# VH-VL binders against Putative 6-carboxy-5,6,7,8-tetrahydropterin synthase (queD): the designs that were tried, part 6

Target 1, 157 residues: Putative 6-carboxy-5,6,7,8-tetrahydropterin synthase (queD), of Pyrococcus abyssi (q9uxz4)
Amino acid sequence: MKRVVSIKRRIYWTKEFDSSHFLELEYESKCRRLHGHTYRVEVEIEGEPNEHGMIFDFNHLSELIKTLDHKVIVSEKWVRYEEGYVLIEKNDKLLKLPRSEVVVIDKPNVTAEYIAEWISERILENAGENVREIRVRVWEDPRSYAEITLTLKPQGS

## First folded at step 19 (VH-VL)

Design s1 (from q8 with light chain K27R)
Fold by OpenDDE, look of step 19:
Structure s1 (fold): chain C 157 residues (1-157), chain A 120 residues (1-120), chain B 107 residues (1-107)
Amino acid sequence: as target 1 above (157 residues)
Amino acid sequence: QVQLVESGGGVVQPGRSLRLSCTASGFVFSSYRMHWVRQAPAKGLEWVATISYDASKKQYADSVEGRFTFSRDNSQDTLYLQLNSLRPEDTAVYYCAKIWYSNEWYFDYWGQGTMVTVSS
Amino acid sequence: AIRMTQSPSSFSASTGDRVTITCRASRGISSYVAWYQQKSGKAPKFLIYKASTLQSGVPSRFSGSGSGTDFTLTINSLQSEDFATYYCQQYYSYPLTFGQGTRVEIT
């Protein structure tokens, strides 16, 4: 009989979404201009199956990415609210957009890195105690991605 | 799992001060706007205040503006609500509450609340 | 501030009943309405957002509808665990405001 030393279980999920952003930068850059990407997000979650036999429910990921899709992603630092609208003032821009078209992330900027963090945070708050690691990779283009890994401590540790 | 734990409630006389705390866990606290909501005995819910993720922005209900101060320590995953010039009408269970993100102002998670009683 | 007028304030119902709670906003607020359930001595529980989107984990017997000024929470077949107080909330603009609550009691 074969000796089992360790069993590691992981799920993988990927999805593309179309969104636009601009970056706050102290130097001249095309990235300071409003522009769009077809982002690709990859999610890996390591853990044990819960009572339903799932490490994590894929539907949560689907809904999360749907929230970002076809939106203008902006930093909370840049926004003011009017009823029904978000006013975005940064980089010599003054944008007024319906709230439904904007995702306001609580980050100082809207880099791939911070988008990855934002996504990972939303996964984390829905993660059960059976989850041990969350890895999120956000591809801004086919050549470039940012990745964040959250390692979760077991309950009681 | 997301958890919010309020503390600091008690019984005080009108005009006195009290400081409430809310300790957060199970999520990246420093990346979320947070709120306080209160509920007077046998009454409904009343929004009290909000603070941005980096504490650079704060808003208060008219009923508490100028008397309450919202703050946070992200290094300790803790919210604070300084209650000054307390009035009997401030008597309530005080909840700290989390939102989904800054453009969605509904409360997906609540603490169990801490009771503040203001009476002479 | 936007006023949320909830009705009725309270009523009695039996298990299996179809229950309807309404909330009227003092002005148009699109679909920026959330619903909560609160049981005695407990914190509110998040049920519905965007007027009609059910939060994950909430039983399908709960549903929300409405847009503009009139909103409705429906419990298709009331269960014993559903007896509680329900609140609507607008998040269209600050200050955030709640309805006064609807207490669903057992007959």
Scores: ipSAE 0.913, ipTM 0.951, lowest interface PAE 0.5, mean pLDDT 96
Fold by ESMFold2, last read:
Structure s1 (fold): chain C 157 residues (1-157), chain A 120 residues (1-120), chain B 107 residues (1-107)
Amino acid sequence: as target 1 above (157 residues)
Amino acid sequence: QVQLVESGGGVVQPGRSLRLSCTASGFVFSSYRMHWVRQAPAKGLEWVATISYDASKKQYADSVEGRFTFSRDNSQDTLYLQLNSLRPEDTAVYYCAKIWYSNEWYFDYWGQGTMVTVSS
Amino acid sequence: AIRMTQSPSSFSASTGDRVTITCRASRGISSYVAWYQQKSGKAPKFLIYKASTLQSGVPSRFSGSGSGTDFTLTINSLQSEDFATYYCQQYYSYPLTFGQGTRVEIT
């Protein structure tokens, strides 16, 4: 009689990155000012090993987070483009920054929730059919996080 | 796996209209800027149009502005391109394509294309 | 609009050859260049962004270089699956524009 009847597999990965942002809020808050965080991202992926024995390649996670590191993160809603530059207008700010120093996310604001969503979406893009669940947590301070869980159907969606 | 599937191409006479569709799967469609790119027979690739994730911003190539209208239905994961006042020069395979994120405008995934032929 | 000019328009090569394709922009575009491979009857396939960064899953025999106006795509030791048409694309500014293509054929 076999004592093991099934196997369930998950991987965990984490990395820090330094970015600056501000929030669009209709009430007074220091978060409306441009400011920085050392973000910590945690990723859990559940699935089966692929043809190389991996659920997901950690190098892809590292390269993804490197995209955000040492950048100003802004909402697509706030930007226009001039050659080589991003123009950002919101919260009484007008910023003209080199394009290489900015990450524009396709979200209406730059909350920890939306950053986590943005990360989870890029993980999903590289996930094979062997992946069943993607979980992303983003910490912008030591005591709280936002979490996004993507549950995947067979053959994607 | 990311998949984009175009449809709605055909043969039409100059001055007529067509509506192209593109159905998306394998990614969170409502969070991505999308594009149309066309390829004429024996010609290179031409960018046609872009639409923001929420459809609030659109931009068109000069060759089609005023004649083509780009839209999206995020509840159906579908793009539309309305082609009005078609000309022989619009004859091409039309691809929908996506980008990695908003300030990096290279097309990491393309559909298979749909053929539009405009001739008398 | 920024014009992208590829050279050569076509050429013949054998497996194992080192292939170099050039792309020239009509003005400076920093490193905002992507490269695509297109096989007959298929959509373009994304290879390289930022002039030199390989997309995940692209064989290491592909490389890109350049900045400013002059860019190259190199295939080191051409394989049978590499016979295709290659396009450069600038994404420095709208309208986004492509080179006219370079067809790599079997000799």
Scores: ipSAE 0.777, ipTM 0.900, lowest interface PAE 1.1, mean pLDDT 92
Fold by ESMFold2, last read:
Structure s1 (fold): chain C 157 residues (1-157), chain A 120 residues (1-120), chain B 107 residues (1-107)
Amino acid sequence: as target 1 above (157 residues)
Amino acid sequence: QVQLVESGGGVVQPGRSLRLSCTASGFVFSSYRMHWVRQAPAKGLEWVATISYDASKKQYADSVEGRFTFSRDNSQDTLYLQLNSLRPEDTAVYYCAKIWYSNEWYFDYWGQGTMVTVSS
Amino acid sequence: AIRMTQSPSSFSASTGDRVTITCRASRGISSYVAWYQQKSGKAPKFLIYKASTLQSGVPSRFSGSGSGTDFTLTINSLQSEDFATYYCQQYYSYPLTFGQGTRVEIT
């Protein structure tokens, strides 16, 4: 009987990014005001090495998070577009910002949970059939995170 | 692997209707704005319609406004395009397409298309 | 609507040639241009966004340039698989519009 029964492989990657946002809430809260965080994102990916010996290319993760860095993150629900600009109307705000300074996420709010979902979804788009699981954690402060895990079924079977 | 598969095309008389479908896989469909783009035989590409991730916002090209209706079923990862009052100039291959994220409207993935022919 | 005009409409070329396709917008669109390749009977394939950023997996012989109203797609040392029709697309404003296409044909 062999001492090693199977091999399980996982990679880990982390980066911080600075963004501002606000929340849509039906109750009064400071989080309804535009404010910023230094977010920390942690990514874990389980799978098998591809033809280049990688489970997932860390450069794709870096480019993805760069998209969010130094941006205002808003919900698609709150926006209209004017050429070159995003118009944001919610919580008694009317903001007109250059399109390059805004990231519009296709989520109903801009919570840590939805930011983590948005990130996990973009990781999935670049994941080969060798990837079995994608896990994303987004920290808004040192004590709390939101986590999304995507468990993938084989696409080529 | 992102995959989009259109169906429901066919040959119809002017004034009739068709319903096109697009099934999606390899991405979290319910979190993406989707589009239809068409290509007439031996002609260029024309953007037709867009629908937000939750179907709450829709926009159509002037050429189809009032005749076409875009919808989605996020539980089945499926888009629908209802083509009413079809005209010969609607003859085209119809593609569904997705964008990478909401405020950058280039189409990073396309389906293989479904052919609609409207002839009298 | 912003009109996108491609030039030339077609171009005959041989393997190894340098091919340059131009695209002009009817007004300024910053760098909000994408390029696509379409082979006969196939769906368009995404090549370039933001006028000059090459999509991952696209061969390095492809490049894009331009800003404002004038944009180019360049293929350095054309390969046999590059004979196709190429389209530019503006994504500065709705309605999203495409150029008429440039067919690159074998001589």
Scores: ipSAE 0.764, ipTM 0.902, lowest interface PAE 1.2, mean pLDDT 92
Fold by OpenDDE, last read:
Structure s1 (fold): chain C 157 residues (1-157), chain A 120 residues (1-120), chain B 107 residues (1-107)
Amino acid sequence: as target 1 above (157 residues)
Amino acid sequence: QVQLVESGGGVVQPGRSLRLSCTASGFVFSSYRMHWVRQAPAKGLEWVATISYDASKKQYADSVEGRFTFSRDNSQDTLYLQLNSLRPEDTAVYYCAKIWYSNEWYFDYWGQGTMVTVSS
Amino acid sequence: AIRMTQSPSSFSASTGDRVTITCRASRGISSYVAWYQQKSGKAPKFLIYKASTLQSGVPSRFSGSGSGTDFTLTINSLQSEDFATYYCQQYYSYPLTFGQGTRVEIT
């Protein structure tokens, strides 16, 4: 009998970035305080090579992570704007920071899970029809990570 | 691929109402702040309104405040703009547009627009 | 509202020309400026953000510069597909506002 072979192709990319955050929590926790992490992000993208022979352009990932590096990551729910500044009011904090120093994610909180989700969404925007899966893993520390996987259906399916 | 498709435009008399829709695809719609921008015939672009990802925050241009209502249904990946008390100066192509994220207020993707004509 | 004054309103150019469009803000807005291209009967296309950063996929012949109140869009060597109307936009504060547009026509 003829053996049928199915080919799966995947690229891998990883980068660290330094950012700070705090979490909205209903219980006492140090995580409610502003603190920083050296995050490590891992990206896996499955798909077929495009006309240029690549599944995804790594430059998009580099640019994306640069937006997070050395920034304060906050939830959109916590912010209001003054010209040139972001006002962050939550957990008995009132922070006024230059807009250029803040990443405002459209999530209810700033957990590793939501950061991974946020990253995966931006990768999705730049993903061609040749992409079938996007997996993002965000390590908050060397011992713990959150992972999000997006499965993309082919056009017309 | 990111796609935005507006609908609901038409010809109406002053004082009437119209409801525009924008259907989104190719991105996680529920995680994005969205906007409406309009363009009168042979004129420039005018920002109209914005709505947060969870619809908890809305903001309107002074020219439409109190007359237009922005809403969204994240379960259907759809935006709505309710146009009430329409005026001739509201005549325009209405575009729905997304931004990259809430701290960057430029429009990276636009729909093709839907035409609204207000005339007697 | 912050007013964006774009100049010129229109002009004619030839393929290969270096084209410059300017936008002046009514007050200082740092680098919170975006540029768009709009062809007849089409929606605007996103070109530049943060005054000088090209959006992915935009040809390198496009460039932006400026900070504070004066901003410039430059097309280094105009191509046939570049004849269109261009708009600047400030996103320093709400309400968001656009320049009145610059129509680049073929000579």
Scores: ipSAE 0.921, ipTM 0.954, lowest interface PAE 0.5, mean pLDDT 96

Design s1 (from q8 with light chain K27R)
Fold by OpenDDE, last read:
Structure s1 (fold): chain C 157 residues (1-157), chain A 120 residues (1-120), chain B 107 residues (1-107)
Amino acid sequence: as target 1 above (157 residues)
Amino acid sequence: QVQLVESGGGVVQPGRSLRLSCTASGFVFSSYRMHWVRQAPAKGLEWVATISYDASKKQYADSVEGRFTFSRDNSQDTLYLQLNSLRPEDTAVYYCAKIWYSNEWYFDYWGQGTMVTVSS
Amino acid sequence: AIRMTQSPSSFSASTGDRVTITCRASRGISSYVAWYQQKSGKAPKFLIYKASTLQSGVPSRFSGSGSGTDFTLTINSLQSEDFATYYCQQYYSYPLTFGQGTRVEIT
């Protein structure tokens, strides 16, 4: 007669941001050209409420996505630095951009998958011990998304 | 939570070698550029070296260039700093530190450091 | 290398005081400055980046300002736990460099 009940709590957050990128590809593709997207990011975080009653502070997500908004996202592999500027050399491109206009991700490419990983990693840095799962979905267009899920093992405190 | 733990420090004579390690946890180590920063006793902070996420790029301070070698094992979430031809001026607490991402070169997390003493 | 000249080297203050620490870069570095707090026997703690942005979890009594060559860290109302050594750091170009540090001591 008595039911055993377990409670799962999850928060959801979503926001769009505009960024440009190009992909390193060994074959001919329009994706090798610099182009932009209106990305939509969805974040789901599962965990227990902390002492403040929150699983995660949404402000962290807002700040994180602002970092990406209206930026050129490039791979660390493609860049060198001049003072105040990022030089990007790839796919027959020579781009010199103000450093403030570039997000350099530590990934071998700038696919939606790697963007999702990058975002999830930054969320992880701010995740408390109460967080058990981080799921990030990056929509490159209304039809296509990449999803990364980080499962966090409980840590003693 | 992000954690960095240095080890390998000790007392050595000038000209000798030492290998420092830094074990990382609480973040996806293989996706981050990492750094070493040192601090001589009762002195300020000095940047030592950086290594890219895949170890394809390394940079060193002039003071250690040619003597120190930075490496990493992403499968073990570990950094290594090989200290060769040690000098008394290399005496310092050595910190491993991470940055937020490769275009932001401030150190958001530090280890507790490991002490290296070079003396005759 | 870009030199970060930090001042003063040390000074005494009391709880409740408004504290100001300055760093001057040897050349223009936009806003690529970070500030750290270090207590005795401990690793530095990250406080501020982009000259004026507080790291999450840092008390609001801390603030940073400046651009170009002159930068300032301000503690609006010094608390007992704020007595420490503070460092500025430029990340405009490699090699990364720090100020000499400012020790804030209790009066």
Scores: ipSAE 0.920, ipTM 0.953, lowest interface PAE 0.5, mean pLDDT 96
Fold by ESMFold2, fold request of step 21:
Structure s1 (fold): chain C 157 residues (1-157), chain A 120 residues (1-120), chain B 107 residues (1-107)
Amino acid sequence: as target 1 above (157 residues)
Amino acid sequence: QVQLVESGGGVVQPGRSLRLSCTASGFVFSSYRMHWVRQAPAKGLEWVATISYDASKKQYADSVEGRFTFSRDNSQDTLYLQLNSLRPEDTAVYYCAKIWYSNEWYFDYWGQGTMVTVSS
Amino acid sequence: AIRMTQSPSSFSASTGDRVTITCRASRGISSYVAWYQQKSGKAPKFLIYKASTLQSGVPSRFSGSGSGTDFTLTINSLQSEDFATYYCQQYYSYPLTFGQGTRVEIT
């Protein structure tokens, strides 16, 4: 009988990024004001090595987080577009920002939970058949995080 | 991985209707803006329509405005394009296409297309 | 709508040749241009965004350049799998528009 009955493999990756945002809330909160965080994202991916011996290419994670860094993150619900600009209207704010300085996420708000979802979704679209689980944590300060776990089933055809 | 599959094309007479569908897999469909793009037999590509992740915002090319309706069912990961009052110039292969996120409108993934022929 | 005009409409070439395709916008669109490759009977394949940034997995023999109104796609040392039709697309404003295509054929 073999001492090793199975192998489970995970990779871990982390990076910080600086972004500004605000929240849509129906109650008073200073989070309704435009403000910034140094976010920390942690990514864990479980799976088997692909033909290159990797579960997932860390460079894709770096490029993904780079799109968020030094950006204002806003909800798709709050925006309109003019040529070269994003117009943002919500919480008594009216902002016109160069399109390159804004990341518009397809979520109804810009909470740590939705940022983590947005990141996990972009990881998923680059995940091969060899990936079984994607876990993303987003820390907005050193003490608190939101976590999203995607459990994947094998893709057909 | 990312996969888009169109269906519902066919041969119809002018003035008739068709409904196209596009099924999606390999990504979280309900979190992405989607598009239709068509290609006439003379090989021109033409953007047709866009729909936001929750279907709350839609925009159409002038050539189809008022005749085509774009919708989505996020519970079934499916797009629909209702083609009404079809004209011979609507003859094309119709592709559904995905963008990476809402403020960058290049199409990183395309379906295989479904053919619509409008002739008498 | 912003018109995208490609030149040439077709181009005959041999393996190893350098192929340059141009695309002109009817007004300034900064660098909001994408390029696609389409082989006969297939859907377009995404190659380049922001005028010059290669999508992951696209061979380094492909390059893009340009800003404003004039853009180019260059295939440096054409390979047998590169015979196809190429399209530019602006994404500066709706309606999104494409060039009419450039067919790259074997001599």
Scores: ipSAE 0.786, ipTM 0.903, lowest interface PAE 1.1, mean pLDDT 92
Fold by ESMFold2, fold request of step 21:
Order: sequence, then C-alpha cells, then structure tokens
Structure s1 (fold): chain C 157 residues (1-157), chain A 120 residues (1-120), chain B 107 residues (1-107)
Amino acid sequence: as target 1 above (157 residues)
Amino acid sequence: QVQLVESGGGVVQPGRSLRLSCTASGFVFSSYRMHWVRQAPAKGLEWVATISYDASKKQYADSVEGRFTFSRDNSQDTLYLQLNSLRPEDTAVYYCAKIWYSNEWYFDYWGQGTMVTVSS
Amino acid sequence: AIRMTQSPSSFSASTGDRVTITCRASRGISSYVAWYQQKSGKAPKFLIYKASTLQSGVPSRFSGSGSGTDFTLTINSLQSEDFATYYCQQYYSYPLTFGQGTRVEIT
C-alpha cells in the first residue's frame, strides 16, 4: 500500500477591519449602544488547486473585507432607503447615513455569528467546484470568536 | 456556482393568471434579497419586484403593483411570482436575479428566463 | 422614476476598435450605475458596478467612468466576443431602471 493515501490542502488568510454596530437585545446591555470593534477575520478554505494553481484567490478575500472596513454594519430589518441614504431605526436610534458608509447585512442582528455567516456566504459565491470546505472565524476581541463552517457538496459535473 | 432556474411561463389570454417560480442553488438563498426583472421583445429591461431575505418587505414596479405578488419559500430555495390580470404589455422573458448585498442593487447573477406571452 | 438614456442605439465596429457607449440619467444618481452585456438568447451578464468598478473576471479592456448624470462604458480594442447589446442600470433608488440598450455589431 502506498504510504501517502491522500493529500489534504488548506489555505489560511487573516485580516483586521474596523467597524461599528449595535445589537438588538430585549434586555439592557452596553451592546445596544453604537460601538466599534477592531474585528479579526480568519478564513480557512480546503480544496484542490484550480486551473491557476490556487484553492481560492486571496485578492477576493481582501476585496470582501474592504467592503466592511470603516463601515457601520446594520441589519436589513432596521433599515429603509431614501435615494443615496440608509435610514436606520432601532434601539431608540434614528440615523440617516450615506449609503457608502453603511453595510446592510441580510440577518436579523449584527452578532459575530451573523457577520461570520455573511462573510462565508460571499466566499461561497466565488468558490469553484475545487473548494470542499469554507471556515470563517470572526473575533470581536482577543479572546472570543464566532465560527461558521460550510461543507460543500459537488454541484453537477 | 450560483444557479437560478425560472419556470412556469406560457401563452395565456389577457385577464388570465400564471405563476412563475425560480429555483436557486449554489448560494445560501435564505440570506439574500431577490428580484424579478423582465425583458419585452420591443422594450428593454424592466425591474418588476423585490423581496427581502425573510419576505417581510416587498416592492413592485408601478406597472405591476396590485396585479403581481412576490413570495418565497426558503425551505425549498424557491421564489414565486403570481401574475394576475395579465395584459399584452406583460409579454416578456421573466428573469429572477440576485444582488450581492442589500444596499447595492445591481444584479450579479441572473437566471436564463421564462417566456410569458399574453395575447388573444 | 429615474430615466436612463443610452446612446448610440447601435454601433458598427471591427475588432480592435475602441467603442464608447454613453448613458445619461434624468437626475443626479452619484455613481450608482451598473453595466451589463447581453448576447442574443442569453441572460444579461454583469460587468461593472459603482460606475467604474469591474466585476472580477471582466477583461481589463472594459472600463467605466462618470458620476452625477453622465456615464460611459468603454471597450478598448474590441474583441470578437464583445459583439453584444450593452445596458446601463441605475440603482440609486427604486424603481430600478435600465437604459434602452446599445447594440455593438460587426461591420
């Protein structure tokens, strides 16, 4: 029997981004206030090299995180749109911000879990058939993270 | 890979109804705002309707408001567009489309379309 | 609703030519413009967003420019696969609206 049975290949990528948000909570918490984090995102992707010798292009990850950097992240549940502005109403706040300064996520809240989901979903859109697993961790501080793992099934042939 | 597949088009008389569907795969459908866009043979592209990820918010073009109803079934990754009181000017290829995220409304993926013909 | 007016309606060209398509909005829309390519019998293909940002995988011979009301799609050194109809779309406000299209044809 051959000594090497299979080869597993993974890439790892990490980046920080600065964003502000607040949480919708039914109880009192400082997290209900608008506040900021320096988030750290870690991405691991398992798969085989594509026709260019890459499992996934790191430039796509950089471009994705740039979308979040220096933005206010809000839930789609809290917004309405007026031409070039996003109106945000929740937790006794009424904010009108230029659309370019806001990222609206299609999640009911802006927890680390939902941010990780949102990131993983955008990575999936650019993942070829060569990708088998996408793992995203989002750290709000040095000691805590939320993690989302997408295990992919082959789509057609 | 993102895939959108429309169905339910056909030839019908004015005043009748059709239901279109769009089946999605290759992305987390339940987390995306979705749209219908149509293209008439003699006209360009026309945005028809949008629906939020959880179906709680919907908007329609003036040309179809009150006649068309947009819905989604996130458990089956499927969109529906109910076309009531159809008019000859509703004749078009109907596309479902997705956006990349909710506050930037350009359509990064489109289905192949389904043809609706309304004539007597 | 914001009207998008494209010009020209059609354009005859040869491979290697530079093609310029313009799109004018009926009022200021900042840079909220996307461009699409559509070949006969196919769905539109996304090319450009935010007036000038190319979607990944779009050849560098495509470029977009403009802000406010006047926008331009340019194809530098036209290739055989570029013969198609091109549409601009505003996404500044609902209802989302498209230009009438510009057909780029072989001479």
Scores: ipSAE 0.761, ipTM 0.900, lowest interface PAE 1.2, mean pLDDT 92
Fold by OpenDDE, fold request of step 21:
Structure s1 (fold): chain C 157 residues (1-157), chain A 120 residues (1-120), chain B 107 residues (1-107)
Amino acid sequence: as target 1 above (157 residues)
Amino acid sequence: QVQLVESGGGVVQPGRSLRLSCTASGFVFSSYRMHWVRQAPAKGLEWVATISYDASKKQYADSVEGRFTFSRDNSQDTLYLQLNSLRPEDTAVYYCAKIWYSNEWYFDYWGQGTMVTVSS
Amino acid sequence: AIRMTQSPSSFSASTGDRVTITCRASRGISSYVAWYQQKSGKAPKFLIYKASTLQSGVPSRFSGSGSGTDFTLTINSLQSEDFATYYCQQYYSYPLTFGQGTRVEIT
């Protein structure tokens, strides 16, 4: 009898970045206050090597995380724009920050979960047809993380 | 792998209406602000409108404000532009366009466009 | 609205040439400028953002520069596939606006 072998290939990448945020919550919490974290992001991508022998280009990940580093991350729901500035109004706060200092995520809040989603979405944009799965883990602290997994189905499935 | 496919273009008389559609694939559509950009024949590009990821915010160019309506169905990965009270100057190829995220307003992906012709 | 004045409107060039296209904003817009390439009958293609950062996959012969009001797109050595119309765009404030375009034709 013929033995059937299935091969799975995966790459791993990790990086820390410093960012600040606050959360919209219906209850009293210190998390409603502006505060910062040293986030650690872990990325795993499964797939087949492309014509260059890569599953994914690590440079895309470096650039993506650089975008988040030393920024205030806010929800799109909380912002309006003035020329050169982002106005953030939420939780009895009114912040006016240069656009270059703010990352606006298209999520209803700025939890580790939504940050992980945001990152995974941007990885997906650059993923070739050779990619089968994207896993993003965002550590808010050494004890806590949120994980998002995107499974990419072959065309026609 | 990101794809945007516009449809619904055609030839109509002034004052009539038309509805354009844009079907998205290859990215998480419901997590992105989207735009329409148009291009008149042998002319440049003109920004038309934007809609937030959850459709809670919409903004239009002055040239189309009050006549065009931007909407989306995230469950179907589809964008809509309702064109009312059409004028000859609305004649253009209409592009569905994606941006990186809400604080970066450049268009990293475009559809192939759909032609709208308004003439008597 | 911020006006983007692009020049020239068109010109002829040969393969191997150094090509320069200019875009001037009606007021200071920092580095919030993008550049696009559009070939005949096709949708625009994203080239550059933040005035000088190349989009992934764009050949290194393309470069952007400038800040404030004056911006430039440069093609260091024009290739046959580069004959097209190029557009600048500001994303400093709404409404978003484009330059008039520059058509690069073959000599």
Scores: ipSAE 0.921, ipTM 0.954, lowest interface PAE 0.5, mean pLDDT 96

